# VH-VL binders against Mitochondrial import inner membrane translocase subunit tim50 (timm50), part 5

Target 1, 142 residues: Mitochondrial import inner membrane translocase subunit tim50 (timm50), of Dictyostelium discoideum (Social amoeba) (q55c70r191to332)
Amino acid sequence: PGGKKYTLVIDIDALTEITKTSKYPTLYKRAGLDFFLDHLRKDYEIYLYFNGNIPQNKYEQLQFKIDTNGKYFTGLLYPETGIKERNQFSKKIEMLDRDPSKVIFIDAASPYDHPNVINIGKFKSNSKDKLLIELLPVLESF
Below, E stands for the ipSAE of ESMFold2; O stands for the ipSAE of OpenDDE; V2 stands for 0.75 times the mean of E and O plus 0.25 times the DockQ between their complexes.

## First folded at step 1 (VH-VL)

Design p02 (framework fv_pasotuxizumab; at its last look DockQ between E and O 0.05; V2 from the best seeds 0.00; counts 0 for: pae E 10.0 > 2, placed apart)
Fold by OpenDDE, look of step 13:
Structure p02 (fold): chain C 142 residues (1-142), chain A 120 residues (1-120), chain B 107 residues (1-107)
Amino acid sequence: as target 1 above (142 residues)
Amino acid sequence: QVQLVESGGGLVKPGESLRLSCAASGFTFSDYYMYWVRQAPGKGLEWVAIISSSGSYTYYSDIIKGRFTISRDNAKNSLYLQMNSLKAEDTAVYYCARDSYEFGELFDYWGQGTLVTVSS
Amino acid sequence: DIQMTQSPSSLSASVGDRVTITCRASQDISNYLAWYQQKPGQAPKSLIYAASTLQSDVPSRFSGSASGTDFTLTISSVQSEDFATYYCQQYDSYPYTFGGGTKLEIK
């Protein structure tokens, strides 16, 4: 689907820091995020994963702040779908309608170890952060 | 068959600490957000805190922020509320509840609560 | 924070009466509104979610409606077991907030 060879699911907390100090969340991008997503979209079908720490009615607003032109993300994924296992469903690679060997999940905080999961930690605003730039060659080598 | 059982309540003095527990059963605990709600004697319901399924995210009401900590142990099917620097106004029945927020729908279950009394 | 203004604070009714309880949100919360029933010495029981959807074990005499930021819980014909305190709650955004409650008493 989508003409892409791989599927990439990325936790929003891995890409951004979100504060809830006002009516609407403030979003800070991890350094190199646009560059990171622009390069990966050539080969990856990219999904933005919301881990449930934000009300659902804010998802599209936050997606827009990251991907204003709708260039990067194929869609959004949520902590749960229907009456299915909430946390387990979204993070189980096998539950995606894709070849599991071609699905990669970039997680901000994973309590489990899986070969298709890359944990890069929750992002906190840091001018010295270069993790996405370092990760890009790895993802491009697949 | 969903069951939540709070424990750990009791009488404490102002400034002291107390840790509440909530034992969950009858559902996949690790799949659900959990929250605490309290109710002062003869008063209304007051939202306290919420924690995500994995425990990675927590959110607190301003009244208890900095003093209380919500946490969970999914391996033990347990939810906790560490209460420090307790005040008289923290006196309440504390309920743990399952947050079954699903795309605008809410199916939550509540425990029977545990009483915390803060008094000199 | 979103304030939920619930009214009335207390209400007296007889068995068979139609009663209405109202909650007004301080801002748009869509339909992210729940109603709870609480009897003395018991934990709250969920009645309605999404403003108008009844929980599975809730009698049909209960109903919820919404108009803008105004939400209404209606009991078409009060039964003896319905005398309790009712609360609304928004779950549009954190922190979740409750209405002040409405005590439904026997007239």
Scores: ipSAE 0.022, ipTM 0.657, lowest interface PAE 5.9, mean pLDDT 88
Fold by ESMFold2-Fast, scan of step 1:
Structure p02 (fold): chain C 142 residues (1-142), chain A 120 residues (1-120), chain B 107 residues (1-107)
Amino acid sequence: as target 1 above (142 residues)
Amino acid sequence: QVQLVESGGGLVKPGESLRLSCAASGFTFSDYYMYWVRQAPGKGLEWVAIISSSGSYTYYSDIIKGRFTISRDNAKNSLYLQMNSLKAEDTAVYYCARDSYEFGELFDYWGQGTLVTVSS
Amino acid sequence: DIQMTQSPSSLSASVGDRVTITCRASQDISNYLAWYQQKPGQAPKSLIYAASTLQSDVPSRFSGSASGTDFTLTISSVQSEDFATYYCQQYDSYPYTFGGGTKLEIK
């Protein structure tokens, strides 16, 4: 729905923390995540990027935990280039078959020297922040 | 039930090469990231390298980067570590280990290790 | 790289004692910390993951806790089979890093 001007690629660690204070893994969502994704899906094609720290057979389960109704994400991206190359922005963008100038990467862990990369750090559930909400006007400036 | 069996260790001279193998059983090998850890005699544990479930992603410790190569063969349920330009400082027991991201799975499992001795 | 500082390097105890081993991360690793037990001549055995979750078949006298970047392994009542070396490991980011180890010795 609506026109989609840019493609967003969002590192899962920027959106969630997985922690295991019990026998079952617990997934914590960053504050405002549902509002953030619901707002952006109208104007953006959104891909969830898995950074390689999770077994591949869990990707769909994690997507479901974040996007239970299947309404936010256009698709999933897997790190097909090596983990040692995770900070190589251009290689990740090539996987999308999109104009790189129309792709915005929201990254959690590795610094990138690129105007289309926004680093908001890994989400840590032991503290609250408003970074996703604060990110909205930044994305609108593209 | 989960079993990891290392092999290929031995006595080599500095500058030589050696390939370690790890045979996995009791789980779906192709679902797990695998890594190598080493331990010098009487010393602590030191992480070496990790490889993704598909084999497409690898990460190396700076201490061995450029000299060691991690690889896997999912059809054979096997993990490998190719060690080149060996140094006396590489003398250690080498363990293969299964990395898991829980979700109801068991955590890390380690093999019994294989001894690599590098001496003149 | 994340540095894991483990203390003490060695600890003497008697059967029935309560012992605590500490591990400090150089930066926030959330609860991505594991504890291992290693007996002489043997491979490390996983005891705890996610800072406080016991592996199946690990006795309930073992427990883990976290406070910020500080992590503790506690044995509430040491048994003879517990005399071993213990290691912490962070698995928040690559490279995974281990503490220097704590040798639990008979007093």
Scores: ipSAE 0.005, ipTM 0.517, lowest interface PAE 12.7, mean pLDDT 79
Fold by ESMFold2, look of step 13:
Structure p02 (fold): chain C 142 residues (1-142), chain A 120 residues (1-120), chain B 107 residues (1-107)
Amino acid sequence: as target 1 above (142 residues)
Amino acid sequence: QVQLVESGGGLVKPGESLRLSCAASGFTFSDYYMYWVRQAPGKGLEWVAIISSSGSYTYYSDIIKGRFTISRDNAKNSLYLQMNSLKAEDTAVYYCARDSYEFGELFDYWGQGTLVTVSS
Amino acid sequence: DIQMTQSPSSLSASVGDRVTITCRASQDISNYLAWYQQKPGQAPKSLIYAASTLQSDVPSRFSGSASGTDFTLTISSVQSEDFATYYCQQYDSYPYTFGGGTKLEIK
């Protein structure tokens, strides 16, 4: 427990796009990312999930680019935790030592039925959607 | 200097098992995701299995129908593919491949492959 | 899974011809598309990554481009060593699926 009512686990692909095309890759933030995380961190524990598309030696660099001052994320989750199976978050959440009914997953994969998953799709850097901002009222009403 | 060498291929009968190995050298093996890709004679490339750097998670193509298991031993710089309940359709050259260390490249090194033939 | 539809399945050309091979992705994959060349009895060789970036030691007659979900490999002037089979592969999301291949044959 972290003393907060709810825990939020967010796949990095729901928040960012990372160019895989240069020696100096660039991370693009989804519109409203900083407002979204800064607003939610007061009431949520927030975990960033690194998926299997991310080389392990880049985790620290990418965390720094998203959360430069270390203020958003309660912690990190890695592919080796097994929290995703077949690209879908596990319904078993005991690895977080939390009440499963109070853990919300934000996912970028193709939509699938899971009681605790909000699937907002993978962010592409040429999109200027406002989905993160529009999601705030939903997360405030859980 | 990066080298990937597959071994363990051969002729087997349907229903038998076979274990492939891939010996890695010239890089820090435990930092890299590893793949098995196969190619039936005269056919195209097919993705088979993926394993994370630590070995904590794996993904499998539906083609193998839960019959294969990918694993790794980072202390021995070795990647494995355990193939059970082999079928004629599994006849292929099996390649191990390394995911790139740098962003923007996918498979930067491939082994030369090992042939698995399944026939009665 | 993301499906990669590659065309044509085979193509005949003479030395000096311009050749175009295409792949279509079943969904947006950004520019995360690689091209490979494979000669008989050999492992695949990476040619292009990120849709348009040449690998080291790949001749400049090879180029790649993208428009939406349509990707193109072009050989501006085919040489005798270019007769091979070519594959595309997406690496936007697991599983990293391949196209069906295009065999480039001498006319």
Scores: ipSAE 0.007, ipTM 0.515, lowest interface PAE 10.0, mean pLDDT 82
ESMFold2 (binder alone), look of step 13: mean pLDDT 90; pTM 0.895

Design p03 (framework fv_pasotuxizumab; at its last look DockQ between E and O 0.05; V2 from the best seeds 0.00; counts 0 for: pae O 12.3 > 2, placed apart)
Fold by ESMFold2-Fast, scan of step 1:
Structure p03 (fold): chain C 142 residues (1-142), chain A 120 residues (1-120), chain B 107 residues (1-107)
Amino acid sequence: as target 1 above (142 residues)
Amino acid sequence: QVQLVESGGGLVKPGESLRLSCAASGFTFSDYYMYWVRQAPGKGLEWVAIISSSGSYTYYSDIIKGRFTISRDNAKNSLYLQMNSLKAEDTAVYYCARETIFGVVSFDYWGQGTLVTVSS
Amino acid sequence: DIQMTQSPSSLSASVGDRVTITCRASQDISNYLAWYQQKPGQAPKSLIYAASTLQSDVPSRFSGSASGTDFTLTISSVQSEDFATYYCQQYDSYPYTFGGGTKLEIK
């Protein structure tokens, strides 16, 4: 609902790398992330998926670091798991109470062979990374 | 002060069962993923199992999958490892450990370990 | 699984020496690498996470660095309490895997 045609679920590892230097944790955003999310939120309801390596009490803090003004994400998805598992797609879809044919998942895990899953790999703070910029026109064509 | 205290180790025969416990204090146990890591005498560290903060999700090393079960009781601040069909090669010190912040820090606190000896 | 190859398996040093321990990942793990110190009969102690960030109670003589899939732990001036076994560990993906360990022995 909310009048959006499609639902987009994005693995946090596809959008960010989290590392710690000195005394402060640092979150690095994939190139074009803000532009990417700002454009897609007009036609998609967007959920941020937390993978199995992030403690539950950090979800809201990480969402805030990515989406400081609270304007990109419709909500958060976080099955309580410490596991990155190949066949979790069906469980992720079931959490949304949406038509599965209208859900697109942007995944950072190992390739999962499903027509609604786009795997762009884990972000590793590479300044030449253009994957979000290149993916935007594809998603806008839906 | 963060503390993790393991118990339940001992001498058992091959094919027997044993349950390990880890008592947590000094932090909000229900907010942390918990792990079991083992170390055979004179050998290196080997990951055994993980459990999510709620206990709903678990993942196991292939070498013990189907024989060991990790669980937790957040009301009691306790982590467990049920070990069935024990083999001589399961002989090790078993440590519990927690994962702390943003996933950027791995195991920041370890228990002192409990020795499991599997021998005839 | 990601293989962590640690070298050397052992080394001997005197107090005041600079020592370097290396760890190589079989694939890119970014900076999701931790170093642990284990003294005989004791549990491992966390020294470094995110390849180069010291835990709050760890002396500044310890440092970590990363270059691609190669990681190093350096002790700039070994003290008597530093004689222990050191382990690297990747936490980029499950299963988490450890290096084989490096035993730092007194000469």
Scores: ipSAE 0.005, ipTM 0.512, lowest interface PAE 13.7, mean pLDDT 78
Fold by OpenDDE, look of step 13:
Structure p03 (fold): chain C 142 residues (1-142), chain A 120 residues (1-120), chain B 107 residues (1-107)
Amino acid sequence: as target 1 above (142 residues)
Amino acid sequence: QVQLVESGGGLVKPGESLRLSCAASGFTFSDYYMYWVRQAPGKGLEWVAIISSSGSYTYYSDIIKGRFTISRDNAKNSLYLQMNSLKAEDTAVYYCARETIFGVVSFDYWGQGTLVTVSS
Amino acid sequence: DIQMTQSPSSLSASVGDRVTITCRASQDISNYLAWYQQKPGQAPKSLIYAASTLQSDVPSRFSGSASGTDFTLTISSVQSEDFATYYCQQYDSYPYTFGGGTKLEIK
C-alpha cells in the first residue's frame, strides 16, 4: 500500500527534543530533519512513533509542528497497541500491516541489536548534530 | 577482524601538546561514530570525545573541552586526538573505541590504548 | 551529568561462586546501560548492553537486570577467567558516564 518500497517508523524522541512541562510543548528539531524526511518520503512510507513519554492529547499538535503541511508522515503509531518494553521491535512492526522485512525502525527508546532497527538515541538539542544527514545515505542505499 | 591501534602517547611536560592517532581496520571506518576514552593509572574509565561518521559532529567532555580536538580522516581510516595545554591530570591510557551502528549506542570495540604521561 | 554509583568497589570470590555487582543511576536512564569487563593491561570488553542483552561472545553465566535506576550484573558461577574489573556505563545522555568499577579478585 502507498506505492512505497519500504516503511520507516521513527521515534519522535529520535527526531526532536520536547519539553514536557508546558501546556504547549516546545519542540526542537534535530538538524536536517526536514531535509531528511523530504528525501526519504520518495521511497519510504514514514510513520511517526510516540513511545509513551508524551501525553496522547499532544500527539497531533507535535505532528503538526514537525509536519505542518502533512507532507512527510503517512500516520502515527502509539505504544497503546500493546508493545512490551523488552519485545518492542517485534510488537512495533506488528502495528503495521506491512512486510516486516521491509520495515525499518529508527529508535530512541530501548536499544536492541536487530537488522531492522537503527538506534540513534534520544535527541538532545545540539546545533552541531548532523546524525540525520549522515544516516540518509544509509537509508537511501536500501 | 576489527582492529583499532592507538599511537602517539608518551611523556610530556605540563602545557605541552601531543597528538594521538588511532588506526582502524577490518571494517568500513567511515560508517562509524568513534570515541576517545581515557583511564588514569589505577582509576576508572572516563569518556573524552565523540566524532560522527563524517566528522561533522563532535562532542567533548567538560574536563577537556577547549583543550582537545577530535578529528578523523576517513580516507586514511584514522582517528585523531589533538591534545593541547596538557595537565598532570590528563595522564592516562587513551583508548579509541567504536560505537555500534545498528542497535546499541555504546562501545563494541576498543584499541589497546596508548599511555600519555604529563609530568614536570 | 548522570552519576553512576557502582558497588562494591571490590569483592573476593572463589571459582563457582555467584557474584552480584550493582550500579545505580542518579536519574532515569531507561535501559541505556552497558557493562564492560577489563583485565589488567587490556582494553575494556563489552559484555552487556541495553541493561540485559549479552554480547554474542559472552558466556551465559553472565546476566544483567534492571529495576528502575538500579542495575545488576550477575555471574552465576565465577570462572577463573572472570577475575577482572567490571564497569557499568550509561549512554542515555551526554556525557556518557561510567561507574567507579568493581574489582573481582580471587579469594
Scores: ipSAE 0.000, ipTM 0.593, lowest interface PAE 12.3, mean pLDDT 87
Fold by ESMFold2, look of step 13:
Structure p03 (fold): chain C 142 residues (1-142), chain A 120 residues (1-120), chain B 107 residues (1-107)
Amino acid sequence: as target 1 above (142 residues)
Amino acid sequence: QVQLVESGGGLVKPGESLRLSCAASGFTFSDYYMYWVRQAPGKGLEWVAIISSSGSYTYYSDIIKGRFTISRDNAKNSLYLQMNSLKAEDTAVYYCARETIFGVVSFDYWGQGTLVTVSS
Amino acid sequence: DIQMTQSPSSLSASVGDRVTITCRASQDISNYLAWYQQKPGQAPKSLIYAASTLQSDVPSRFSGSASGTDFTLTISSVQSEDFATYYCQQYDSYPYTFGGGTKLEIK
């Protein structure tokens, strides 16, 4: 039977950019986002982390824009959960009720040398980077 | 019209406690993260504390070392700062500020500030 | 926390002078940098957000620019109402932090 072995927790800034130069912000998806999530959802539970830069009243809207059919994300995580402190994910993931050694964090913030954190930088909407696609072989090796 | 009004400042002695309030109006208060920011006389702006829209997430500057507590009452549209074990170094004007939607403008509305003076 | 190093701490200028104030972030903050003006006894007033975008009520003599982690506020021709203290603030990551401020004084 096909139970999922690993859990990903992904900071929204690693997947998207919300423009900061408009009164009506626009969300841009990082190159390869849909391919990345669609391939990983088969073997991973995927949580989307809303960092503190995102107003709570926009969570549903942003989830819908990223995952229109509700097929990628197992759940959402928020600043209120405390899973990220001082801009760093904690390896002690008690709120997910998971083996901590099987939880992988995809972070956009400053580099943090933690065994289960992969820092891929904040997505900038004028970038055509391939970082999500390049990360697939690494995540498939777990 | 968005409005933030601080109150509760005053003159206190070192070691005493004080509770600041910030009354919000003109917006859906429960949707927004709120900050306390302070400014000592003749000095710069210094962040103190953050509280999430529900009140479940709080973050504090290391400079207060656990002496202050941020809280909110969304039914009363009010933000609070409980300040315990006050020191002379806590003398400042304390501002409340609203975090904007998506952080487009980091703080679009500020209160007028309330002065806290801690003097022997 | 992200450290914002602002310089100079003070400067003197005459009406009509061009002035430049700088901030450096301790890490990449993209364009998530705001500039504030503050006069004595008042709350800060937002001048610029997103490093270079003027608030709608701010005169065009104000401008902002960014290069890497270095950010600049420029006043092309200082007016009498511009003498104040100026602060930068990053809003890339919580907690949002401020530069130390620059007091612009009349010469």
Scores: ipSAE 0.007, ipTM 0.476, lowest interface PAE 11.0, mean pLDDT 81
ESMFold2 (binder alone), look of step 13: mean pLDDT 89; pTM 0.868

Design p04 (framework fv_pasotuxizumab; at its last look DockQ between E and O 0.03; V2 from the best seeds 0.00; counts 0 for: pae O 12.5 > 2, placed apart)
Fold by OpenDDE, look of step 13:
Structure p04 (fold): chain C 142 residues (1-142), chain A 119 residues (1-119), chain B 107 residues (1-107)
Amino acid sequence: as target 1 above (142 residues)
Amino acid sequence: QVQLVESGGGLVKPGESLRLSCAASGFTFSDYYMYWVRQAPGKGLEWVAIISSSGSYTYYSDIIKGRFTISRDNAKNSLYLQMNSLKAEDTAVYYCARELWFGEYFDYWGQGTLVTVSS
Amino acid sequence: DIQMTQSPSSLSASVGDRVTITCRASQDISNYLAWYQQKPGQAPKSLIYAASTLQSDVPSRFSGSASGTDFTLTISSVQSEDFATYYCQQYDSYPYTFGGGTKLEIK
């Protein structure tokens, strides 16, 4: 699907920190985010997942701030009603309509253990954060 | 004030093992990707092994894969290269190098330690 | 892996000469290209990064340029201390790979 080897679903909280300091949210990118996405898009179909912590009316604005030129993300994924913590991954895969064996999910926080789920934790603004650059070689090795 | 000092090199016979060390100082060691790069006598630079800041990720060149192991002890500010099943073609000066943040160039190198594999 | 083809392998020059060293990448590496200088018995020293940005302690006679996958290191006027071996290195993707090197010798 899409000519890519794998499908990557990434929780927005794993990539950015969003603060409500004013009427307009401030978005802080995790260090190396642009580099990370630019390299992965060669082999991955990338979807940005919103976990429900952000108002739906802000999704497009936030996507634009992360991917201004529309180069990285194939689409957006949203939470469904009745999502349980243990079922989050399955729901996300169903939304994609992809072969589960070819889908990798980068999660900000989940108790769900699955071979296709990589938990890198919720991002908090930190100039020394290197989780993406450490993850990139792993994803490129697949 | 950044300093990298390699040690552990020497003369060994084919099939034997050797462990190299690199002592880092003058910077926050745990924040940086570290590399081993080697250079055979009169030859060019050759990428050998990579280890991420936390040590969670390691990457090896095809030539040494399965024989060498890169590791680090951030508490001791030390980088290691365990070399097993050494071959004559492994003869080289081995450098430890620091990768600049966010996957850039090597900004600091040690002076290297010579490993000679000969029967 | 990305191959870096460096040329020439050796070059003879006199003090004051203009010299050019070239590296060609096997694929697009953007500007993620560094140049190193290595003198006998010493570790490599970074000269240029991002294809054309000089390190702060590097003389202005050194310059780097890029065109597509072709990269060039130029010494406008070779000085006695410039006789050494030079290497290019891509850091676009792992594994980071070096060119074969160019030994700049005194004519």
Scores: ipSAE 0.000, ipTM 0.586, lowest interface PAE 12.5, mean pLDDT 89
Fold by ESMFold2-Fast, scan of step 1:
Structure p04 (fold): chain C 142 residues (1-142), chain A 119 residues (1-119), chain B 107 residues (1-107)
Amino acid sequence: as target 1 above (142 residues)
Amino acid sequence: QVQLVESGGGLVKPGESLRLSCAASGFTFSDYYMYWVRQAPGKGLEWVAIISSSGSYTYYSDIIKGRFTISRDNAKNSLYLQMNSLKAEDTAVYYCARELWFGEYFDYWGQGTLVTVSS
Amino acid sequence: DIQMTQSPSSLSASVGDRVTITCRASQDISNYLAWYQQKPGQAPKSLIYAASTLQSDVPSRFSGSASGTDFTLTISSVQSEDFATYYCQQYDSYPYTFGGGTKLEIK
């Protein structure tokens, strides 16, 4: 009975800068984030990926700060216990249980070179880049 | 059907150079990390070199680092291994193999090409 | 580098026998282990990945298991086409490393 054509996995560091110095983390969104996710959710199954730098008890709180109405994300992904410090792209994809040819990863810092990985760098809140706005038509053009 | 076909092996003298080729068909070559793996006669498998899908990243075994260069031409669906300063210890069957990107193991291998280094 | 120690180096068996081949990693590799079969004059063929997941078209008499850093390949009832050399390979971290191989010979 159909379903979305592609799966999009987005590293939280590609979308946000999070301060980790307080009990309640403060989150800064990359320019155009809400517009970007609102458009892609119609055609993509979207997962938010946490890369192990954030304590697990903050995941739901951070998701809520990005997606207050629960409308953007299909689910959340975390590193499985035992995954090493090295960026292991294939191990991340195995957690999702999807056809890997239909999965696109938006990554912040991975050196892994793969056609389904789009590296837009870590977001820093003192940057006024337009990378999400520039990326949107590329993802919509399939 | 997925196929990897190596060529370019032969008999050479110590100190000489040789270039191996691997022709890929039946899959989207530009989506895969590619490897060279070798096997000396009657011995086990030994990894030689890795190249990323775009060709931007390479990683070498310490035994051949500085002597061998891995490269690829995605437009021609071809993988290469340039071997310089060959030694008797480099005598082996050389296989090209692809990495299954969700499994990170060698799911498909070529039939190999024999390189013999002797005087 | 992660060292893979494979034992025995050779093993003699008759058709119908149950055989086991062991591979030991020098450190924790989780389940990131593959098994390959190589017949004389041929390229290696992938049999098992993720320590216990059988490749498509590989007979069910082949199975893999893991216990800590020890991995086992089992052939429940050896057939004539199974006489070959078997290799384990870890793919937890680069460089990927292979065991020394186990030659399964006719008794």
Scores: ipSAE 0.000, ipTM 0.495, lowest interface PAE 16.5, mean pLDDT 80
Fold by ESMFold2, look of step 13:
Structure p04 (fold): chain C 142 residues (1-142), chain A 119 residues (1-119), chain B 107 residues (1-107)
Amino acid sequence: as target 1 above (142 residues)
Amino acid sequence: QVQLVESGGGLVKPGESLRLSCAASGFTFSDYYMYWVRQAPGKGLEWVAIISSSGSYTYYSDIIKGRFTISRDNAKNSLYLQMNSLKAEDTAVYYCARELWFGEYFDYWGQGTLVTVSS
Amino acid sequence: DIQMTQSPSSLSASVGDRVTITCRASQDISNYLAWYQQKPGQAPKSLIYAASTLQSDVPSRFSGSASGTDFTLTISSVQSEDFATYYCQQYDSYPYTFGGGTKLEIK
């Protein structure tokens, strides 16, 4: 459908962490998340993937926390779509109805063999890493 | 529309007790963490107590030193603050505030109820 | 608890002036910083969240920014309705705590 723009699919664990170190659970955004998504949405349709560790009854609340004004994500992807198997993105990209050469996945999982996946590791809230900001030049070089 | 209405304030002598209520409407009350925040006349805002959406978790500011109890009745869409052993320093406008969704800022405040503690 | 140090405590300005108010957090709070406006006799009103995102119906003359643990509220051209007290609040970790406030007064 959107053949003019690239497609980006991001596992939620690459963008956020729910901590258990405080008295109350808190969702922390990875440093630079808002800047990262706002820059990329101009040239990318962006999908947020909820992995199997996220309770279904929290999907809308978490989407709202990450994208309060509804401007970043083109849509949501869920475990039942089959886009991930055993915590790895599928190599069967045609299920997205997109040109495979224009689809990029960003994953928090340990690196694995996939031509379209960039593994950036799982965010830990006690770290002030710059990985999202460092990824911008790579994604905007296309 | 989201509305929060505090009530139960008034003039009270030191050592007495008072119960504040906050009536909520226009949203699913049981989904939200709630705060009591107070403001002494001419002073800044200070938090008093927080309660989780189910009521299972409560947390209190040291300034009340165990004298206040926050509670909620989700069937009645109501938040409460039981204030015991009141002191002059507890004189303030008391606001209830709603925490937006999971772990966010306060998007709605009540108009406040005044508690005056004096002889 | 996370301490929020707000400055200045008061500020005089004329209509049309540019005004800057700052808050410093005692530890890293990411972008979990809100700004509130409170007029006399009224409850606080949410103005900015996520350090820089304006609430609906907030005039574009208001803006927020962050640098490390320093956060800034700017009013580019003060209007008569902007004379009020402004508070920052961190919402990174419970309990959420407030700055001491900045009273913006007519000069």
Scores: ipSAE 0.008, ipTM 0.485, lowest interface PAE 9.2, mean pLDDT 83
ESMFold2 (binder alone), look of step 13: mean pLDDT 90; pTM 0.893

